# Designs tried in a protein design chat: VHH binders against q86w26r167to484. Part 4

Target 1, 318 residues: q86w26r167to484
Amino acid sequence: SLVVLQGSAGTGKTTLARKMVLDWATGTLYPGRFDYVFYVSCKEVVLLLESKLEQLLFWCCGDNQAPVTEILRQPERLLFILDGFDELQRPFEEKLKKRGLSPKESLLHLLIRRHTLPTCSLLITTRPLALRNLEPLLKQARHVHILGFSEEERARYFSSYFTDEKQADRAFDIVQKNDILYKACQVPGICWVVCSWLQGQMERGKVVLETPRNSTDIFMAYVSTFLPPDDDGGCSELSRHRVLRSLCSLAAEGIQHQRFLFEEAELRKHNLDGPRLAAFLSSNDYQLGLAIKKFYSFRHISFQDFFHAMSYLVKEDQ

## First folded at step 24 (VHH)

Design fin3
Fold by ESMFold2, fold request of step 25:
Structure fin3 (fold): chain B 318 residues (1-318), chain A 121 residues (1-121)
Amino acid sequence: as target 1 above (318 residues)
Amino acid sequence: EVQLVESGGGLVQPGGSLRLSCAASGFPFDDYYMSWYRQAPGKGRELVAGIYPGGRTNYADSVKGRFTISRDNAKNTLYLQMNSLRPEDTAVYYCATDTIRHGDYEFMDSWGQGTLVTVSS
């Protein structure tokens, strides 16, 4: 009853995990098999107040009134989806703690090792780089690798992404005329970036004359389209370079310390205005005890990886 | 596209040994959990052994101590060393990996054509 879904960044692990929860809730997936399905974002586990199973259930349900005793009565009818094992964060105050586990990591490790709720079902999503950390915890697991979009799935994605059929047809025509772009769109995360880029170009009245030729060009086209201009108007190129370097610095520091959620103070350390950067950073408010705190993350892990890689190119220029 | 080609099967007497090979291509082999399955005449496919990219292994109870799975990531090759073979080990052996397409809930087995192992006098 343990499945590991493995795929590189952008292959749709989180999208699949969230769709499973929705389809279970609507009765189309696993009808009658599970009383409860719990979605756990591994990057958010660091935000739990306590390292207890009850608190995890309250977090997943969004309700501290969840009937924990009833839920745990039949653990064999529970499914836990642990999304993004590679995004488990080290505690913010423990930057040099390399050999120990935080209490919150221990909770997930007990679930995976089948010491807690050994009869429940688990689905764990991860990137390959974290498999070495996951392997020692597993007893018997089915390993499944996520494939990219088929030709039919790409066509459907473009049709559903654009509300205007003419825009969808135009965007898909552009992509189909470039074999490199068309092949790249088999990765769902890249397909989203391309669609977002093309939609942004169309909404800005731009004519696409040059198409990207590789993954770096694709992300740069997106960045060039969505980096905000200066508030004061005119000479925005200096501001854009500074923002780009700051995004690279944030991404590099995050990767270095295995951090994927950032407080506003951390953005300020890098001179970033989170609200102006919604095309690259998402924010959420979390109730942590009596306080509500805002955290930012890169809109997609591929952006964090891209900006981290780009940070080496910025250094070479200087 | 995933391609898996098994070889090394044949006829062997009880107590004998065989080494199976699986040449893999079309995917990043060094990142993948790989496995051997077998299908005896008139029966379904069953797991024999699996191996992680880092070398950790797992085995079906029926083959523990007799079979050894290994991999050579530089050559994209999976191996199964089978010792102390018994008549009940007679089966077609497949190397395999499991995949899923985005938006599907059905896991797809990617497996080769198989290599026949017959254990008989």
Scores: ipSAE 0.187, ipTM 0.650, lowest interface PAE 4.6, mean pLDDT 79
Fold by ESMFold2, last read:
Structure fin3 (fold): chain B 318 residues (1-318), chain A 121 residues (1-121)
Amino acid sequence: as target 1 above (318 residues)
Amino acid sequence: EVQLVESGGGLVQPGGSLRLSCAASGFPFDDYYMSWYRQAPGKGRELVAGIYPGGRTNYADSVKGRFTISRDNAKNTLYLQMNSLRPEDTAVYYCATDTIRHGDYEFMDSWGQGTLVTVSS
């Protein structure tokens, strides 16, 4: 069967996808239904060296000796989780002529259209913005929306996020007094941003007297809290503006070129020090042939979207 | 599948009262934030009032103290009691909700067809 899980950025699609793999592996989800469950991050699939089904299976298993023949013996007992269809990317390298979609997208497109392994089960997660690109590939799909937090779930999130119960109560009270923040915290990713902002304020000894009034203000509050100080001291505000402009530039370039993974060289091109920007960028090391390369991404696609939107404002101010 | 049907609009004199209803179906009503918006001729839609499942409410400044939002979860019905009506309250009133919880305060993904309220003398 084919299921499409849709929801706004930060609604927990990736968390659910990863939890499903873990719960299956431990026998608590779909016991006896699937022989194998493969998690495919659409953001990362561009890193495949070859565009064959066998290589995708090796990559998912982390083993170039995976028993492909045995795995494919009963395709109806396979589940593929394609996480983040909206994050499919163009390859970083242009060593082969490309007249259309990348080879990695072609493999996933064949899987989605049921031309490859037509009896396997598929679970695809995506933001709604990409549905217009996904819908033409689907033949028969069940659509499910991932819901944001209920009122109880928001309260539980705040209680679990903060180590100290008094901090949790203070933070939640601030949010409850602002109707816009309270509604925004229905989105788990936004809830995390708000909790992180409030925790950062409390750790810095600041009193929160003014709360954000829209989504832009929420992200700006986070940014202003976590932009690193200049190592030299002195003109920290000028350095913060440079870093902000660079993050905006990176995000805009990434979206323009359909890239969600960035090499260290790209960060240097934008004058960004990835390790110092862990509040905004995460990194992973990948084995590419005999080399290990470090790639960065925004901690969540919401940050890339936010900085991209901001980049228009920065350009308008010149 | 999601349906929101407003009723109760009409013509009323300034200072009068009117009660709007919104019948909801196709989703678990008692778990969702429900709201009323209004749109005056030539203007955009604006929030009037909202109510959470637990009963917490919010109101636009222009209607505080005059309008009361409420819900009957057993009947899947949202209400707006409008008192002390003014000509400036003339608008089409819409019932709205955010069934997938987008988080954007100004974004609602499900809307009724609207009911016209006219306040004139």
Scores: ipSAE 0.000, ipTM 0.383, lowest interface PAE 11.5, mean pLDDT 77
Fold by OpenDDE, fold request of step 25:
Order: structure tokens, then C-alpha cells, then sequence
Structure fin3 (fold): chain B 318 residues (1-318), chain A 121 residues (1-121)
């Protein structure tokens, strides 16, 4: 079976995909149906040592000694979750070759086209815009759209996000009284941003006087709240602006080159301190052969999109 | 709430043609994969045709070359042109889109009331 899960940025596709893996592992989802569930983060595919199915399986298992031969004996009992098709990256070296699929991309394409392991099950998550690129690869697929939070789900999310009940209630009241915020919280990712923003404000003892009027304002409020001061202890507006500009540059470069993972050296090049930017960037350690390398990514693709968009505004001011 | 309203069904002779319409509301139609299903008497519901947001289409083998699925995003309307109809095409035809809720693995198939197509001499 082939299922395409579609949703805009922040609709919870990744969350759902990961939850599926966990629920399968605990026996609550698809009991007895799959022997293996392989979660593939598409943005990480570029980090594979080889463009081979075997290597992909090793990667998913976190073990180069995984019994690949045994695994491949019953492909019908395999589920691949390809999370974030829209986040497939092109290798740095192939920057110049505009038109061709990288071998690593081709590996996934062969899976999607059902040339490789035609009897396995596939779940692919993607944003709507990337669906255009996915469509030509699909012969027969079930298309599913992920829905936003219901009113009840929004309330539940707030209750779960805030450990303090009073804070949860206060935050939720603020959101319910604002139609824009309340509507925005239909998107789980945005709901998280809003909750985080409100929590940050509460922790800082700041009264939320100005409420965001649109999604951009929501992100700006978040950025304003969590953008760190310069290392020199000087909360100079200038230092914050510098960091913002640098984040915008990083995001823009990534989007331009279809890159979503960044090395530490790249962050340094942009004068960014990764550990201090935990509000915006996440880090993961990856085993690359015998080496372990740390890579950074925007905490959510929506942040990268936001900073990319902002890069145009920042450039105009220069 | 997702609403789908099918129309255009009726009685037609073998070899005849019908055009079905589905009026969609309550969701961003232009971004959604849309499909036609049919259910014949005593049989299960089966996929007839699907259309991607980009306009790419897929068909069941039984209707390939005879049926054409299309969409008008401006009107939020899905169409199924059925040519060279056969008695085996007799069924209730449904317009459909699939959705999933957060935390629930239950796929919610959204269907309209359906429209009956009868092919008989």
C-alpha cells in the first residue's frame, strides 16, 4: 500500500509519523502486520554513505550489522515512512547540476515508483507544494489530508503544554479572546509557537499587551521573545538584529540550495552560536561512518521559511 | 465541515454518456486530491478515478479510456465524464476526499450522498 499524507507546514505530519513508529513498536498499531517499520527523515538522506537500499536500512536501524538479507526476504511486511519528501536535499557537490536527481534522491524515487521493493508499504508525508514533484512518481496511492486541531484538541494541547494549570488556563484565555490567535492555533506547529511565546512572556513577567494580527506577527513575537542577547552581555538592539540577520541568511542559503541541515562550520560562517539558538535551531549527532558529526536544522521548517521571507526585508534595509 | 454533493446520475442506455458533478465545500478544494468511487449492488465500494491538485489523473482499469475525471478549482467542482457506458457501470457514484485527525489513525472518508447511475437497455 502507498499512502501520501499531505498537510501544510506545522500540521503535525512529522509528529504523526513518529507516533506511528512508537505505537507500532509498542504493539498498539498494526499488530502482526509489519516486521519492520523504517522511519526515514528525508532531509537526512543526503547523509547516507552510499546510495544503496542496504545503506538506507543500516541507517534506519542504526546498525551496520542489521540483517538486511533477512529483512528483504519479506518485503510485504515492511513499512517505510518517508517523512518530509519536500525536505529532500541535494548534495553540495551537485550544486552545479541543476537538472539531475542525486543518486540518493534516486534511491527514494525508486522506492516511491515501486521499482524497489514493490510489495512494501509506503507512507509519504509532504507539503502541498511538493506534491507536484511527487505526483509523477505515484501510480496508485491513497491521498490523505491531515486536519488541524479541533477546538477540543486546541484546549487539550494547551493543557498538556503548560505544566502549571493556572498558566495553561491563562494562556488559553488569551488565545480564546483573540480570533486570530485562536484560528492560528488550529495548526499544531503554530499552536506550539503561540504556547511557547506566551510561556516565555509569562516567565519574563511581561504582560501581553500587543497581540499578533497575523502569522508573521506570531513568529515575530516568538523571535522577539527568544532571540538571545549578544555574548558581550549587551542587550543591544544591534546585536539582536545581527543575529536575526544571520539567521535569515542561513535560512535563505538553505532554501536556495535546498539544504535543511547545517554543519557547525556553516553556523560559524554566519556568526551563529548554535547552542544559544535552541529556540530556533535543533541539533542532532549523526554517525557518518566512523565519525560523528553534529548538524543543525531549524526547529521547524516553518522557521526556515519565515527567516527566508524575512531575509528580503533585511536586505532592503541595507 | 467537509461537504460533497454529487449530481448528474440517471438512467442511460448501453453505449450512452453521462457527466457527473460534485460540488465541494468546507475545505481547500484546490489543494486536495479528489476521487470518484462507485458501489454496485451487492459489491464493495471501489475507486473509479482520482485527480491530483496538479491535474494528473488515475483510473481503474475497468473505466480507463471511457471515463474522464476533471476538476474546476474556481468552482470547487469535480467532474466525471462517463462515455461508452456498460451495464457493469451501474452503481451509486460517490465523490470523495480522505482526511485524518491528529492522534487518530482513523481515516475519515468524506462522501456525499452519491448519485445513482443505471445503465440498462
Amino acid sequence: as target 1 above (318 residues)
Amino acid sequence: EVQLVESGGGLVQPGGSLRLSCAASGFPFDDYYMSWYRQAPGKGRELVAGIYPGGRTNYADSVKGRFTISRDNAKNTLYLQMNSLRPEDTAVYYCATDTIRHGDYEFMDSWGQGTLVTVSS
Scores: ipSAE 0.478, ipTM 0.773, lowest interface PAE 0.8, mean pLDDT 90
Fold by OpenDDE, fold request of step 25:
Structure fin3 (fold): chain B 318 residues (1-318), chain A 121 residues (1-121)
Amino acid sequence: as target 1 above (318 residues)
Amino acid sequence: EVQLVESGGGLVQPGGSLRLSCAASGFPFDDYYMSWYRQAPGKGRELVAGIYPGGRTNYADSVKGRFTISRDNAKNTLYLQMNSLRPEDTAVYYCATDTIRHGDYEFMDSWGQGTLVTVSS
């Protein structure tokens, strides 16, 4: 079977995909149906050492000694979760000016086209905009859309996010009184941003005087709350602005080159301190053969999109 | 709440044509894959046609070349142009989209009330 899960940025596709893996592992989901569930983060595919199915399986298993031959004997009992098709990266090989698919991309395309392991089950998550690229690859697929939070789910999320009940209530009250915020919180990722923003404000003893009027304002509020001063210890507004510009530049470069993972050297090139930008960037260590490399990514692709959009505004001011 | 309202069904002679419409509301229509299903008496529901947000279409073999699915995103409306109708096309036709919630893994097909198409001499 082939299922495409679609939703805008922050609708919880990744969360659902990961939950599926966990629930499968615990026997709650698909009991007895699949021997293996392979979670593939599409943005990480570029990190594969080889563009081979076996290598992908090793990667998913976290073990280069996984019994691939045995695994491939019963492809019908395999589930691949391809999470974030829209985040599939192109190798920065300057030379590949050629409009062609990278070998690593081709590997996934062959899976999606059902040329490779035609009897396995596939779950693909993607944003709607990227569906255009996915459509030509799909012959027979079930298309499912992830719904946003209901009112009850929003309330539950606030209660779960805040450890202090009073804070939770206060935050939720603020959101309920603002139609824009309340509607925005239908999107789980945005709900997280809002909760984080409010928590940050509360911790800083700041009264929320101005409420965001749109999604851009929500992100700006978050950025304003958590944007650190420059590494040089300067607490000046100028330093904050510099960091913002740098984040925008990083985001823009990534989008331009379809890159979502960044090496430490790339951050340095943009004069960014990764550890200090935990509010905006996530880091992970990846085993690349015998080496371990740290890569950074925006906490969510929506942040990258936001900073990319902001890059146009920042350039105009220069 | 996802709402789908089908219309345009009726009685037609073999070889005739009908155009079905589906008014969609309660979700971002322009981003959704939409489809038409049909259910003949005593039979199960079957996929007739689907259309992607980008306009790409797929059809059941039984209707290929005769039916055309289209969409107007500005009007949040799905269409099914049915030409060269046959008695075997007699069925209740449903507009459909598929959704999932975060709380469970239950995939829910959203259907309208359907519209009856009868092809008879």
Scores: ipSAE 0.478, ipTM 0.769, lowest interface PAE 0.8, mean pLDDT 90

Design fin3
Fold by ESMFold2, fold request of step 25:
Structure fin3 (fold): chain B 318 residues (1-318), chain A 121 residues (1-121)
Amino acid sequence: as target 1 above (318 residues)
Amino acid sequence: EVQLVESGGGLVQPGGSLRLSCAASGFPFDDYYMSWYRQAPGKGRELVAGIYPGGRTNYADSVKGRFTISRDNAKNTLYLQMNSLRPEDTAVYYCATDTIRHGDYEFMDSWGQGTLVTVSS
């Protein structure tokens, strides 16, 4: 069977996909239904050295000695989760198709078209804007849309986010007193930003006297809480402004070149110190042949979108 | 809260036409794949037609060439133009979409109340 799971940025597609893998591994989801569940990040597929099904399986398993013959014995017992189809073909899909597809994109397209492993189960997550590119590959697919958090789901999220139940209750009380903020937490990505902001305030011993009035204020509150000063020791507001502009530039360049993973050199080009910006950028080391190479991404997809939108405002101020 | 309200059903002679409407609310309609299903007396529900946000459509073989699905994203409305109607098209017609919430893993089918189409001579 093939299921397309769609939702806007921040609706929790990746969180749901990862939770499904974990719950399957612990036996609480689909017990006995699948022999193997493979999580494939479409953002990271560009790092796959060889465009072969066997190499994809080795990569997902983290083991060059994975029992590929046994895995493929019963394809109907396999589930592939292809997370973030929109992060494979995001901008200028029409232009890219005229130039041709990479071998790695061709492998995923063969899976989706049911030419490779036609009896396996597929779950594909995507943002709606990429559905036009996915539609021609689909034949028989169930389309499912992710709803925002219910009131009960918001309460559960806050309870799970904070280690201390009393901290969770205090944070949720602050949010519930602001109707705009409470409604914005229907979007799981916003809910994460709000929880992170409040946790950051509590860790810094600060009292929340004012709450944000809109999505832009929410992201700015997070930025103001976690943005470090420059090494020069000068005015924090001026150095934070320069770092903000650099993050905007990185996000804008990433969108322009269909890039969601960044090398350390690209961060240096934008005068960004990745280790100091862990609140906004995450990093992973990848073994590429004999070399280990570090790649960065925005910690949450909503940050790349936010800083990209902000880049238009920064340019107009100049 | 997802809400779907069908209308436009009625009695029609064989060979006639009807246009069904589905008013949608409670979700971002522009981004959703939408579909029509029907349920004839004594039978299970079956897919009639579907439409993607970008306008690409699909149809059951039994209605190809006779039915046209369309959408008006500005009005949050789904349509089914039914031409050359036959007695076997008699059914309750439903507007539908599928959703999920994070904690459930079970997909929720969202259906309207249905609108009855009767084709009789």
Scores: ipSAE 0.177, ipTM 0.653, lowest interface PAE 4.7, mean pLDDT 78
Fold by ESMFold2, last read:
Structure fin3 (fold): chain B 318 residues (1-318), chain A 121 residues (1-121)
Amino acid sequence: as target 1 above (318 residues)
Amino acid sequence: EVQLVESGGGLVQPGGSLRLSCAASGFPFDDYYMSWYRQAPGKGRELVAGIYPGGRTNYADSVKGRFTISRDNAKNTLYLQMNSLRPEDTAVYYCATDTIRHGDYEFMDSWGQGTLVTVSS
């Protein structure tokens, strides 16, 4: 069977996909239905060195001795979770860039078109606007939309996010007093941004007197809270402006080239210090053959989208 | 709460036409894949047609070229234009969409009450 799970940025597609893998592994989800569940991050699949099915299985298992023959004996008992089809990246090799599909895209496309392992189960997560690229590959698919947090789920999220119950109560009280902010928190990614912002304010000893009035204000409140101070002896306004401009340019270049992972060299090209910007950029180490390479990404695609949108305002003001 | 209300069914001669509509509420209709299913007496439900938010459509082989699915996002309404109707098209027709919550792994099938289409001379 093939299920397409859809939701706008921040609706929790990746969180749900990862939770499904964990609950399957503990026996609470689909007991007895699947022998193996493979999680494939579409953002990271560009890092796969070979585009063969067995290499994908080795990569997913983290084990070059995975029993591929046994795994493939009953394909109807396999589940592949293809997370973030909208974050699928292209190989950077010049010859492959001229072609429409990379070999790694071809492998996933063969799975989606049911040419490879046609009896296996697929769950594909994506943002709705990226469906135009996915739709031509689908033959029969069930389409499911992720609902946002209920009022009960928001309350539980705030209680879980803060280790201190007093902080949780204060943060939730602030949010409940602003109807726009409370409604925005039905989106889990926005809820995370709001909780992080409020935690940052409380840790800095600040009192929240005026709350954000829209999504743009919410992201700007987060940015203003977590942009690092500059120790240059000069005007911090200019330093913050340069960092914001650089984040905007990184996001814009990434979106234009459909890239969501960035090497340290790309950050340096944009004059960004990745370790100092941990509130906006996360990093992971990946083994690529003999080498281990560090890649950066925006903590969530919503940040990349936000900075990309803001880049148009910066260009107009030049 | 998702609500779907079908209408436009009735009795029609073979070769005739009907237009079904489905009024939708309780969800952001513009962002949703929407579909029509049908169920003949004593049979299971089968997909008839679907439409993506971007306007791309898909059809069951049995209705290709005869049925047209469409949507009006301003009115939150889904349509099925049925032409060249045949006796085997006789069924209750349902509009549908599917959702999930984070704490619930059971996909929620949301269906309307259905509208009966009878093709008979």
Scores: ipSAE 0.235, ipTM 0.672, lowest interface PAE 4.0, mean pLDDT 79
Fold by OpenDDE, last read:
Structure fin3 (fold): chain B 318 residues (1-318), chain A 121 residues (1-121)
Amino acid sequence: as target 1 above (318 residues)
Amino acid sequence: EVQLVESGGGLVQPGGSLRLSCAASGFPFDDYYMSWYRQAPGKGRELVAGIYPGGRTNYADSVKGRFTISRDNAKNTLYLQMNSLRPEDTAVYYCATDTIRHGDYEFMDSWGQGTLVTVSS
């Protein structure tokens, strides 16, 4: 079976995909149907040492000693979750200027085209705009759209996000009284941003006087709340702006080059301190052969999109 | 709530044409893959045509070259132009979208009541 799960940024595709893996692992999902569920973060595919199926499986298993031969004996009992097809990265190698598929990309394409392991099950998540790139690879697929939060789900999310009930109630009250915020919170990722923003404000003893009027304002409010000063120790507004510009630059460069993972050296190039930017960037350690390497990514692709968009505004001010 | 209302079905002679419409509401239509299915008497429901948000289309082999799926996002309406109709095309036609909610794994197929197309001399 081939299922394409579609949704805009922040709709919870990744969350659902990861939940599927967990629920499978605990036996609550697809009991007895799949022997293996391979979660593939598409943005991480570029980190594979080799463009081979075996390597992909090793990667997914986190174990180079995984019994690949045995695994491949029953492909019909395998589920591949390709999360974030639109986030496939191209190796920075200048030579690949030729619009050709990288070998690593080709590996996934072969899976999607059902040339490799034609009997396995595939779940592919993607943003709608990226469907044009996926469609040519699909012969027959079920297309499913992930829905946003219902009213009940929004309420539940607030209750779950805030450990303090009073804070939860207060935050939710603020959101319910604002149609823009309330609607925005239909998107789980935005809901998180809003909750985080409100929590940050509450912790700082700040009264939310002005409410965001649009999604951009929501992100700006978040950024304003959590943006650290520059490394020079100055808490000046200028320092904050520098960091913002740097984040925008990083995001823009990433989007331009279809990169979603960043090395520490790249952050340094942009004068960014990764650990200090935990509100915006996440880090993960990846086993690359015998080495462990840390990579940074925006906490959510929506942040990268936001900062990319902002990069145009920042440039205009220069 | 997702609502789909099909219309345009009827009796047509072989070789004739019909245009089906589906009025959609309750979801962001312009961002959704939409499809037409049909179910003939005594047969299972089968995919007839699909259209992506960007306008790309796919068709069942049996209808390729004869049917055209299209959409008007401004009107939240899906269309199926059926030309060169054959008796084998006789079926109830359904407009469809597929969704999933957070917290469960139930894929919800949303269908309208369907519209009957009868091709007969």
Scores: ipSAE 0.475, ipTM 0.767, lowest interface PAE 0.8, mean pLDDT 90
Fold by OpenDDE, last read:
Structure fin3 (fold): chain B 318 residues (1-318), chain A 121 residues (1-121)
Amino acid sequence: as target 1 above (318 residues)
Amino acid sequence: EVQLVESGGGLVQPGGSLRLSCAASGFPFDDYYMSWYRQAPGKGRELVAGIYPGGRTNYADSVKGRFTISRDNAKNTLYLQMNSLRPEDTAVYYCATDTIRHGDYEFMDSWGQGTLVTVSS
């Protein structure tokens, strides 16, 4: 079976995909149906040492000694979750040199086209705007859209996000009294941004006087709350502005080159300190052969989109 | 709640034409993949045509060249233009979209009541 799970940025596709893996592993989901569930973060595929199915399986298993031959004996009992097809990256060098698909991209394309392991099950997540790239690969697929949070789910999210019940209630009250914020919180990613923003304000003893009027305002409020000073120790407004510009530049460069993972060296190139930018960037360590390398990504793709958009505004002011 | 209401079915002679409509509500129609299915008597439900948010389309081989799926996002309406109809096209036609909620793994197939198309001399 082939299922395409679609949703806008922040709708919770990745969260659902990861939850599926966990629930399968615990026996709650698809008991006895799959021997293996392989979660593939598409943005990470570029980190594979080789463009081979075996290497992909080793990567997913986190074990280079995984019994690949045995795994491939019963393809019908395999589930591949390809999370974030639209985030499939090309090596920078290859993008500049080659007009065609990279070998790593080709590997996934062959899976999606059902040329490789035609009897396995596939779940692919993607944003709707990226369907144009996926559509040509699909012969027969079920298309499913992920829904946003219900009212109950929003309430539950606030309760779970805040450790302090009083803070949770206060935050939720603020959101319920504001139609824009309440509606925005239908999107799980935005809900997280709003909760984080409110928590940050509360911790700082700030009264929420100005209410965001749109999604851009919500992100700006978040950025304003959590934007750190410059690495040079400067706390001036100019320093903060520099960091913002640098984040915008990083995001824009990433989008331009279809990059969603960044090495520490790339952050340094933009004069950014990864650890200090935890509000905006997440980091993961990856085993690349014998080496372990740290890569950064925006916490949500929506942040990268936001900073990319902001890059045009910042440039105009220069 | 997702609502789909099909209309436009009826009796038509072989070689004739019909245009089906599906009124959609309760979800952001313009961002959704939409499809037409049909179920003939004694047969299983089969995909007839699909249309992506960007307007790209796919068709079953049996209807390719004869049927055209289209959408009007301003009206939240899905269409199926059926030309050169054949007796084998006789079926109940359904408008469809699929959704999933957080925490539930059950894919909710959303179908309308369907509209009957009968092709007979």
Scores: ipSAE 0.478, ipTM 0.769, lowest interface PAE 0.8, mean pLDDT 89

